# Ledger of designs, part 30: VHH binders against Ni-sirohydrochlorin a,c-diamide reductive cyclase complex, component CfbD (cfbD)

Target 1, 370 residues: Ni-sirohydrochlorin a,c-diamide reductive cyclase complex, component CfbD (cfbD), of Methanosarcina acetivorans (q8tjz8)
Amino acid sequence: MTQKEISIIHPRPSSIVAALYTLRDLNVDVAILHGPPGCSFKHARLLEEDGIHVVTTGLDENGFVFGGHDRLVEVINKSIELFNPKILGVVGTCASMIIGEEMHDAVLEANPDIPVIEVEVHAGYHNNTRGVLFALESALDAGIIDRKEFERQEYLLIKATEVEKRFGAASKEYLAPSRGDLKYKVAKRLIELLKEGKKGLVIMNAKKETGYMFADITLAVSEVAAALGKKENLVNMANIDPELGLPRVRQHAQYIMRDFIAHGVEIHEIIGGMDEYPIAGEKVSELIKEKYSDYDFAVITGVPHAIPMENLQHMELISITNGPRQVLPLKEMGHEHVLVEIDLHPKTLGVSEIVESEFGATLREVAKEA
Short names: E, the ipSAE of ESMFold2; O, the ipSAE of OpenDDE; V2, 0.75 times the mean of E and O plus 0.25 times the DockQ between their complexes.

## First folded at step 13 (VHH; framework vhh_brivekimig_d4)

Design s1 (from r2 with G33A; at its last look DockQ between E and O 0.86; V2 from the best seeds 0.00; counts 0 for: grease 25 > 24.2)
Fold by OpenDDE, look of step 13:
Structure s1 (fold): chain B 370 residues (1-370), chain A 123 residues (1-123)
Amino acid sequence: as target 1 above (370 residues)
Amino acid sequence: EVQLVESGGGVVQPGGSLRLSCAASGFTFSSYAMEWVRQAPGKGPEWVSSISGSGGTTLYADSVKGRFTISRDNSKNTLYLQMNSLRPEDTALYYCAKGSGYSYGSYPRFDYSSQGTLVTVSS
């Protein structure tokens, strides 16, 4: 029975944005949006804070009718002049698609003496992962990544899609946003568990830069446990393998690990790379079965719904996500406590160190009174 | 008061080697992680390497991995950076920094308190 693809009616990120973020992960210096000046403006601005120059061809109504080839050539040349990039990205839009010109022709005419990643994409794809794939394919063609990494990324994208369809934001036609449970209440409960001498797993399964804030929760839990003399009751797991992923993704892992070291936090189990959040849960399940089956509770940050419930059912679960629409699915999965870090993603773009979380801060404050 | 004093910088040719030292005082040295960071002319600060308090864990930036080695002697309150196969792009002012340690709300992750030591790699 071909599982009838449900029609999702809540908004989701576009393939254009996905392509831009992928270019960032590839350490592209300049990304050119071939489209109107407002296309992906919010994300473009955020990416600029992360060190990538995002420029636009600024297509207007006249460009829609008469073409954008010459303008693209001009902007390519101008970008090279202004920023002296090592790698250039050119990303299509709905406008460029409608115009129907080949962006490649403009790139050929400009003839830059640097690698160019061309991404023919628009926002009309049903699956936003198309933007990622197109960017990666182009990067492969340009020799920026090898076949092995390409295949790895492709595999992870497939797995990510599966997780989202099964347990994530793509699992229902409509998911109402929720702020989740009260952070103060959950902080108290966590402290109680620690005081009682319960054994806990602190699991970070974060997606790329979001890890900077989720890492603060790992830090906060360790700090509180230490203050209570219960540090040995915790096992920290994190998907921060510094050797896995695209260049920027590896850097995130390195920076987070760096900060953990700086704060004296030990990660007992590395469960994958920061791009492996879809499959890291399998590693977690294996570890629990082998080593940690007698633990009492788990604090799970990032993508909790990617972790199979088979080996978690006996534990009291505290899950922290950045997606308000993820609350209901997590509750339905059996996660007792579900918290949401609101606006986490924008807060972690452009950062290079752990960012304090609301729950982390709350936990620290509650602990002072305990 | 936390004091960190870097030394060992100088001018070297590409492919050469240098060993930097950082003398630490004013805190229990073995209880804190230490870091090396560098700042090249016209660029922002760049993290180079970290080492745990015990020295059991080390971490390197990709740009220096395989070439640089961080170490420490807790008996001497000294941090080291062995720099091999130096490149022109390694030219920078190098700083050592103290980790924030295991404490509530310890931001930022490290403390700078020194003037640095200059490393120049040129032919």
Scores: ipSAE 0.752, ipTM 0.914, lowest interface PAE 0.6, mean pLDDT 92
Fold by ESMFold2, look of step 13:
Structure s1 (fold): chain B 370 residues (1-370), chain A 123 residues (1-123)
Amino acid sequence: as target 1 above (370 residues)
Amino acid sequence: EVQLVESGGGVVQPGGSLRLSCAASGFTFSSYAMEWVRQAPGKGPEWVSSISGSGGTTLYADSVKGRFTISRDNSKNTLYLQMNSLRPEDTALYYCAKGSGYSYGSYPRFDYSSQGTLVTVSS
C-alpha cells in the first residue's frame, strides 16, 4: 500500500446514483432501473425534474428468478412507446438479483432501434467512482462516446478523487456540516472592496449544472461593480468551454455563456470545461502569475478547493461552495470568507438558465442599501 | 419605446437559404446584446443565437451551429440571421430579442422581443 485508506463515515452518494447522473450527462432519455422499486427513489425523482424519465421493473426476489427477463422486455417496449427516446439506459441495481437472467438478452429480444447503455452496478459499493466508470464503459461499448473522450473522463475522475482526498469531503474521516460565514457581512465587505477601488478576480470553477446558480454570483458581482463605476476593476474567469464534456455538460456551458452575453457580462478567461473543475486551477494559477499578480481579492465559486493556493495567498478570498462539509477544509487552506449555497441541487436540476443564488440576492440588496 | 421589427421569413425548400433582419429602435442598440429565438408549432421557445453589443462575441445553439450566422450593423441598428442548409425542423416563428443588460435582479436574459416572422421549410 502506498497510501493510507481513510475511512469516511459521513453520507455519500451510491454507485447506482452516480451511474444515473452519468447517464443524464450522456443525454439518455429514459433510464430503466432493473430491480426493486425503491432503489434510488429520491435521486430518480430528482433526475426526472432534469428531463430524464426514470422507470423501474419493480422486481422483488421472486421477480428476478421467475420473470425478470420478460418484465424488462415489457418495460423497454412500454418506455419506447411512451417516451420515444433517442437513447435508452438499463441499470441493473444488484448483481445478486440477476441470477438466471441476462439484461443483454432482454434488450436483444426487445430489439429497439436506438442505442442502449447497459450498466450493472452493486448498491453496496461505497465509492461512487465505480458507478461513473461503469456507465462510461457501457457508453463506450455502445458507441455513444469514443475512446478519447472515455480516457479524458477517466483522467478527470482520478483528478477529482485526488482533490477530494486532499482538500475536500474525503480529506478527513468526518467533517461536520456548516452554514459558513454570514452572507450579509461578506456582502458588505465585498462592496467595501469595490468602493475602495480594489481589483478583483471572479472565478467560477463549477461542476456541471451547479454552474447555473454559481454564475448568478458572477452576474451579481458584475452588476454591483457596474453600478459603482468599478466594473473594469474585475476579471471574470469561468470553466464554461462549450466544446468540452459529455453532451449535457456542454449544453450547460453553452446556456450559461448565452446568459452572460445577454446580461452584458464578459468572461475574460475561459479556464476549461464544466467537467474540468478538478484541473482548471492550474490554468487559473498560470493566469494569475502571468497577468493578475497585482490583484487584491478573489471571489471563487463552485469548487474553490481545487484551485492551488500558491498564487492566491496575497489576496482576500471570498469563496462560495455548495458543500456544507467543505467549510472547514477551505478555512484550513486559508480562505478567509466561506459561504454555502445550501439548496443548490434542487434549484439547478432541470434548469436551462441562470438562477438566483442566495449570495447574489444578498449582495444586490446590500448594494441598494449602501 | 423599444421596437423590434423583423423581416425576411417565408417558405423555402430543404437545403435552401434565408436571411432574417431585425430593425431596432427606442434604445441604444450597440449597448445591448441581441438574440434570435424560434418557436416551432406546439413547442416552447428555443434559443438560436446570441451576439454581444459590440458584435465581438457570438454563440450558437448546437442545432444550428455551422449553418446559421448571426451579425449586426450598429450603424444601421439592425440585427441579422443568415440561415443556410435549412431543414424541415428549422420551421418555426423566428423573433429577435433585446438582452436585459446590467439590470439588478433581471433573470430573463431578454426584456423585449419582436412579434416574429414565420420560416417554413418544406418540400
Scores: ipSAE 0.655, ipTM 0.888, lowest interface PAE 1.6, mean pLDDT 85
ESMFold2 (binder alone), look of step 13: mean pLDDT 79; pTM 0.802

Design s2 (from r2 with S106K; at its last look DockQ between E and O 0.92; V2 from the best seeds 0.82)
Fold by ESMFold2, look of step 13:
Structure s2 (fold): chain B 370 residues (1-370), chain A 123 residues (1-123)
Amino acid sequence: as target 1 above (370 residues)
Amino acid sequence: EVQLVESGGGVVQPGGSLRLSCAASGFTFSSYGMEWVRQAPGKGPEWVSSISGSGGTTLYADSVKGRFTISRDNSKNTLYLQMNSLRPEDTALYYCAKGSGYSYGKYPRFDYSSQGTLVTVSS
């Protein structure tokens, strides 16, 4: 739109990191970081815990200056020997882009019999969407995704960027982190609402693997409501359509839905795929207008700022995010209670089942005291 | 006590079909989600399919989607898995599992599973 672009000065993920997570979502078996061994080390370690092998060409000062063609060929061949991958990723780092052309030439020389996704991306300029787009374009060119899925992913990325610029971490030049409201006090208030017979929406609008923890909040609210004889006062909505998304994203939705089934928690409304958090809010708004306008409160987990306020403004809102910088924007939008699940991402990498959240645990404990 | 007894396994040719059954007793069957799990020789357990207590929601692993159908008959306390277009990689011990219900932060996804019935797809 015509909205003034602002310069963001608080820390943001790099395009290289975004590319690595996109390769994970595509179920790439091995990602080669072409450059120095320390580049993106923290996230490379996290991704390896999520089942993707991340290796480096480990360029030294000479490789940095003169390129690393032979080293990249060597690492490609060794990676195939060691891991027998079905899909290989090669990601350029800051060093490789100084001498840029060697990456494709090395892949051609190695001549692997498997698809290779080549991502030549430097550390982010303005935002991390270029790393995602380059990885998706390379996947399309390699035939790993079709054009329909590429266009859907491109559209969702644009919408995610719009949400973050308008209401999220990119909405101001600087946003200070906050720990949010006290979980114990909000848990007491939620139990109060249930005891009073109030009707509530429990809306999970989660991004990818973060849903493994946000889904625990859906479990905990359902459990407490059932113990109070109030489960019929709740409507659960979730963006866990298992047919939508890149392979790993669909797998997350499958496992979370499987776990809801196993724990006996009904999801009354599927509001999209786990990559559709930027646009699921329109479905939520339509559902509220048509079916749930008389509800009294909402528990909104994941990306609450992507839900339009127009049909929520009469409700008491309890919103749970994993972004400490989201607290102020959510409060300014009118969310009365804002909680933060700070350690969510490390706790949800590599898991295949719902994991306990801090707020879920707090709610269960407070309910025992009541 | 909870009892899950499966049947219907056997040897079939590639492209063939089998129907597995799981007879349940010792709990209110319609109140619990159920699933099928398989374990191929030398491999860990693999989730195959899930069905809600009412039968209104079904879910399938990508490896079996379009070929397998989970169903239940709550009047007979019986869970089914219809397996069509079988492939050699479907060879495994198949067992049914009862969902645990509310977790309260402590219970695993299922709290009881059967011993299993062997399905062998031989070329």
Scores: ipSAE 0.746, ipTM 0.923, lowest interface PAE 0.9, mean pLDDT 87
Fold by OpenDDE, look of step 14:
Structure s2 (fold): chain B 370 residues (1-370), chain A 123 residues (1-123)
Amino acid sequence: as target 1 above (370 residues)
Amino acid sequence: EVQLVESGGGVVQPGGSLRLSCAASGFTFSSYGMEWVRQAPGKGPEWVSSISGSGGTTLYADSVKGRFTISRDNSKNTLYLQMNSLRPEDTALYYCAKGSGYSYGKYPRFDYSSQGTLVTVSS
């Protein structure tokens, strides 16, 4: 029975934006948005802070009527001149789609001496994963990634979609945003658990750059545990395999791991790459079953809803997410404490080191009093 | 007082090898992660490699992976960087740095660094 696609009425990420972020992950130097100047403006600006130049063809009413081919050629040439990119991305928009011109024709005319990732995409797709897929397909065609990596990414996208449909923002027609539980209250509870000598799992299952802030929570928990003489009560898990993922994704994992080392935090279990957040839960479940079945609580950061509940049912769960709409689903899954790091994503774009989290800061502060 | 003194730098031909050492004092060496950082002329600092306090975990930048090896002797309070298959692009001032440890939310990741030893790879 083809699960009737639920009509989701809350906003979702744009496929155009998804394509842009994929280009970033591939270490594209310049991404050209073939569309109006305001298209994806907020995200474009954020991406610029992350080292990718985002430019626009600036299509206007005249472009809509008479075409955007010449303008795209011009912007391609100008981008090459200004930025001397190693890899160029060209991303379509709703406007370019409506105009109906082939972006490839403009690329051919410009004839750049560098690889070009052409992404024919618009914001009309229901699933933002389409933007990712199109970018990856084009990258494959351009020889930037190999077939093996493409297939791996494709698989992960499918799994991510499944998680979102089952437990995520796509699981209901409407999910109201929530700030979750009070950080101070949850921090106190965590400290109580530690003081009582309870055994805890600290599980970071983070998506790409968001890991920089979620990693702070791992740090904070370890710091507090150490201060209480309970460091041995904790097992740290993280999806920070430095060998997995697209180039930028691997770099995030490396930097986070570097910082953990510098701060004296041991990661006891690597549970996957930073792009494997949809399937990292499988490893977690296996580990719990084999090694950690007697643990009392878990602090889960990043994508908690991707962790199967089968082996977590007996644990008190503290989950931290960056998605306000994820609060209800997590509560329904049985997560007792659910916290939201607000504006986490903008705060982690462009960074190369762990960023202090609100919950981490709160936990540290509460610990001083206890 | 925390002290980090590096040695082993010099001039080497492409394809050659060097071994850097960093002697640590003034802190419990085995309790802290250590790292190597380098700075090439006209460029910013670049992280090279990290090693945990116990030495059980090592990490490398992609640019040096397979060529460099970080190690430590905690009994001697010494950090090492074995550099093989050196390239001209490896030319830089190399620093050893002490991890900050539990900084309780305070950054940066390291709180002390050495003065640096110059490595020049030139034909």
Scores: ipSAE 0.894, ipTM 0.970, lowest interface PAE 0.4, mean pLDDT 93
ESMFold2 (binder alone), look of step 13: mean pLDDT 79; pTM 0.809
OpenDDE, look of step 13: ipSAE 0.850; ipTM 0.950
ESMFold2, look of step 14: ipSAE 0.678; ipTM 0.901
ESMFold2 (binder alone), look of step 14: mean pLDDT 79; pTM 0.809

Design s3 (from r2 with S103L Y107T; at its last look DockQ between E and O 0.71; V2 from the best seeds 0.00; counts 0 for: unsure alone 64.9 < 65)
Fold by OpenDDE, look of step 13:
Structure s3 (fold): chain B 370 residues (1-370), chain A 123 residues (1-123)
Amino acid sequence: as target 1 above (370 residues)
Amino acid sequence: EVQLVESGGGVVQPGGSLRLSCAASGFTFSSYGMEWVRQAPGKGPEWVSSISGSGGTTLYADSVKGRFTISRDNSKNTLYLQMNSLRPEDTALYYCAKGSGYLYGSTPRFDYSSQGTLVTVSS
């Protein structure tokens, strides 16, 4: 029975943006958007804060009619001159698609002495993962990644899509955004659980750079537990394997791990890489079954809905997400407490250290009064 | 007062080995993560390796991975860096640092106030 693809009517990130972020993860120095100056402007600016130069061909009405080939060649050459990149990315847009010119022809004419990742993409794909795949395919062709990594990434994308369709933002036609539960109340409850001597799992299942803020929650819980003399009641899990993922993803894991070490936080279980959030939950479930079946509660950050409920059902769950539309699905799954870190994503772009979270801060403050 | 004293540096040929030591005092050594950082002439500080308080977690820079090994003896309050297959580019002042530990609302930091030990790799 071909599961009738639900028509989602709430906005989602485009494949163009997905491609840009993938280029970033590949440590591309300069990404050229072949399109109008406003295309993906917000994300482009955010990416610039993360160290990638994003430039545009600035196609206008004349470009739409007469073509953008020459302009692209010009911008390629200018980008090389200005930034001396090691790797160059060229990303298509709806405009370039409509024009119908081959971006590759412009790249050939410019003939850069550096690898170029060409991504023929537009915003009209139903699945935004297409942008990621196209970027990775091009990177493979350019010899930037090997076949093994490509296949790994492809697999993870499939799994991510499954998770989102089943339990995430793609699980319903429309999901209303929610701010979730009050952070203060949940902080009080967590402290109460600790005071009672309950055993808890602190699980970070974060997606890439979002881990910088979610890691603060892991830190805060450890700090508060230590202050209460209950540090031994907690087991920390995190998907921060520094050996897995594209270059930037591995870097995030390394930085976060280093910060945990700096703060004296021990990660007892590594549950995967920071790009393995779709499958890390399976590891969590196995670990719970094998070692932690008697624990009382779990604090889950990042992508809580990727963790199967089978072995979590008996626990009091405190889940923290960065997606307001994820609140309802998590509640329906049986997560008792659901919090949202608002604007987490923009706050974690361009950082190289743990960023304080609202819930972490709240937890610390409440603990002072306890 | 927190004190960190590095030793074990010297001159070695490419492909050679050295073992650095960092003697720690003035704090509960086992409660804090530690790390090695190096600074080459004319370059900024470069992180080399980190280790958790218990020693259960280790982390390495890509430039030294597979060649260097960080370890600690908490009974002796000493941090170690075993350096194998040394290269000219490993030439630097090496110093150890103490993690900040549990601090409410603080940014993770390491204290780099030590004098360091010089490692020179030359033919």
Scores: ipSAE 0.867, ipTM 0.959, lowest interface PAE 0.5, mean pLDDT 93
Fold by ESMFold2, look of step 13:
Parts: C-alpha cells; sequence; structure tokens
Structure s3 (fold): chain B 370 residues (1-370), chain A 123 residues (1-123)
C-alpha cells in the first residue's frame, strides 16, 4: 500500500546560490559547479564581479569525451593552472547519491596543493538556510574554519531567521511593498534637527556588502553635521568590527572603516561584526541605557528592526532599509520616518569602497539649499 | 600648502625594527584620517595601515598585522609607523597620506603626493 517512485532529486537553485555566496564569504577563489546545468549559472556572473571565478563541468560545449569524474579532474587541474587559487570550492549541483563520491574521488586524484571545500548541495525545507549550512559544514570538514567559528555562524543564522520571523519579511503572511517616506522631506527634517542643536545617534546595523551603501548615509550625515558646526552632537555606531566574521565579511568591514577614516568620520561605538546584525541591537540598547539616554534622534541603517525599541522609543527615529516590505513593520514598531534604498545589491557587489546612497545624495543636495 | 614629509627609513636586518615619522603641515591634522602605503620596487602601491583623526581607530593590512603599529601625536602634527619583526618583503618606499575629508566623490581618497622614505630589509 505504498507508492513507488524513482527519481533523481535536484537541489533548488536558491540553495546552490546560497552555498556559492557562502563560499565567496570564505574567500574561495574558484568555485567549480559539478553536475547538469541549472539557473544557478545566471548568478555565477554576478559572483565573478565580486571576485570569485565560477567554472562548470555541466556545460554541453566542445570536446567533452570522458565521464564526469575525468572531466572534474581536468577542470580542477586547469583551474589551478589558470587562476592559481589559494582555496578551491567544488559544488555538486545534483543531489544524487553518486555525485559526492565522484567529487571526492576526483579531488583525491587531482591532489591539489591547496585547500578544497567539497559542497554537496541537498534538497531541503528552508531555502534560505540550507545552502549556507551545507557550505559551512563543508568548510568545517575541510579545516577552513574551526568549530568555534562554525558554531558562531550557525548561531547567527538562527538569530537572523528569528529576527525576520518576529519583525521582518516573515513576520506576517502578507506584507505590501512600499517605497517609504519622501527622501527630500526626511532630509529637510534631519537638517532641522541638526540646526536646532539636537543630539543624534547614527547607527549602522548592516549585513555584508550592503554596508558599502548604508555607510554612505553615515558619511552624509556626518558631512552635513560638520558643515553646520554640529559634528560633536553625533555619535556614530556601526557593526564593522574587522576581526569578526568569515574572511570576506571581515574584508568588507575593513574597507568600509578605511573609507570612514579617509573621509574623517569617526565610529565611536563598534557594536559587532557585519554578520552580527541580528544581535548587535543588544549592544546598541545597552549603550543607549548606559551613555546616550539623553539623545534626541537616531538615524538607523541596514536592519533597523533588529534593534530593541526599549531604549529607543523616546527618540525621533529615521530608519533606512533596503526592504520595501519592511516599511510597515518598522512603522508599527514606532519608527517615525522610514526610507528605502532600492537596487542596493547590484551597486554593492564587487566594490571595495563606499558607494553613494539615494538618501546620502538627497541629504547632500538639500544641505546645499539650506 | 599641504605638506607631508616622511623620515626614519634606512637599512635593517631581517627581524629588526624601524620607526617611521610623517610630519604634517598646511591643514588641521587632527581633523583628518591618515594612512601609510608602501611601494616595493617594480610594484604598485600597497596599503599598509590607517588611523582615524582622533587616533581611536586603527586598521592594518594582513601582511603587517601584529608587527606594525600606527600612531599619531596630534599635538606635534606627526604620524608614526612602528615596524617590528621586519622581513625582506617589507622592503619598499613608504609614504604617508592624508585622507580627503568630507569630499565625497573626490579621487583619490588619500593624497599620495609626498616623497616617501625608503626601508630596505636585507642582510
Amino acid sequence: as target 1 above (370 residues)
Amino acid sequence: EVQLVESGGGVVQPGGSLRLSCAASGFTFSSYGMEWVRQAPGKGPEWVSSISGSGGTTLYADSVKGRFTISRDNSKNTLYLQMNSLRPEDTALYYCAKGSGYLYGSTPRFDYSSQGTLVTVSS
């Protein structure tokens, strides 16, 4: 009385993409996609703009003569010869029981003199976490990260999921998109607060490469305050500890902090690493209670909904997100002004310096008029 | 008008130490972030270390972390780089750079027009 099914289960494109982005965060130089082609190849071009070479064994092009094992050995050797990578990733894109053995045997035969992360991507229930977990487990097995970092990353993934369920995109069955409040009006209000001598917190709680654009808002607010003679009224907080996170995440923090230094902007409080956005709000809340309870307003960028409201609710809040569906939840939490930075991801991939935000540009323009 | 003058370079054996100085004039030193860059023979510039205007934030390239220490004395308008455990690959022309300040979109982010000081690590 049981049904009989024979099939090969292919992993979902979103899990493959998540694994590839995790390998990028590990500073994998070359990732080899092993298996039949899929829609994951579209994302490969974006990843190459972010400094990782993506190669495949699954293309039906030119003189392929041998089976999958021999092809993989050839691609491994050629990739090493051509790119001279420090670390190599091999990602199985078919969840068949043979692909994992084929990958391992090919890596053993090629015998590269560099670390190799062998990722077998399986079908799963949570598209947003399965690929990340597969890549992290593979990195731990390969000795690329230690158990402390793996457990830290696993914890942060859990906390990020909890934040989104409680306050984010997964907090309601339906969330309508919004473009938020008018940037010009909010910019005028912010300048009014500065001119009136109000004291403000500028809190960047950004995730990964999105920080390159959200950091511009910290720059812009600081620039305008300095031009008004009000720089001392601001305290900048940011989750850009350059010693925390996977290698690429640390690199983002370093590049952004170097740009803050170049522009003469001081970060007074480091609230965590760029992967700690789900929990950095606890440090923000503690700092406000201890040192900044008398401040009048806050400019909060990145993931504002991850910051507890208990010690913020007396302030006028200007919050900037890249999620159009985050506008309503933030308003309901008590954020008076909510702005959206659209198309943030394409502008921040592959960059090594802060890029201009829409709100930063607007604030600079309005400040010239004032 | 803006002037940056490096000093303290020289020849040192592997494992040795040197302290570089950068005397600044023509601007409000404490208002600007500063950095050290180096250029090895036949190579492009390589970022070494940066420090905020207040001195409260410091950053280091992985190649020098733990061996080099950047500092500044805002009362003397002077930037320093303490280099310990020197290696032959640290051989380069070292120069300091002033941050651009609040000039978004300006290039370069740091002004590298100074002359530099040569560090040679060799037996």
Scores: ipSAE 0.602, ipTM 0.857, lowest interface PAE 1.5, mean pLDDT 84
ESMFold2 (binder alone), look of step 13: mean pLDDT 79; pTM 0.799

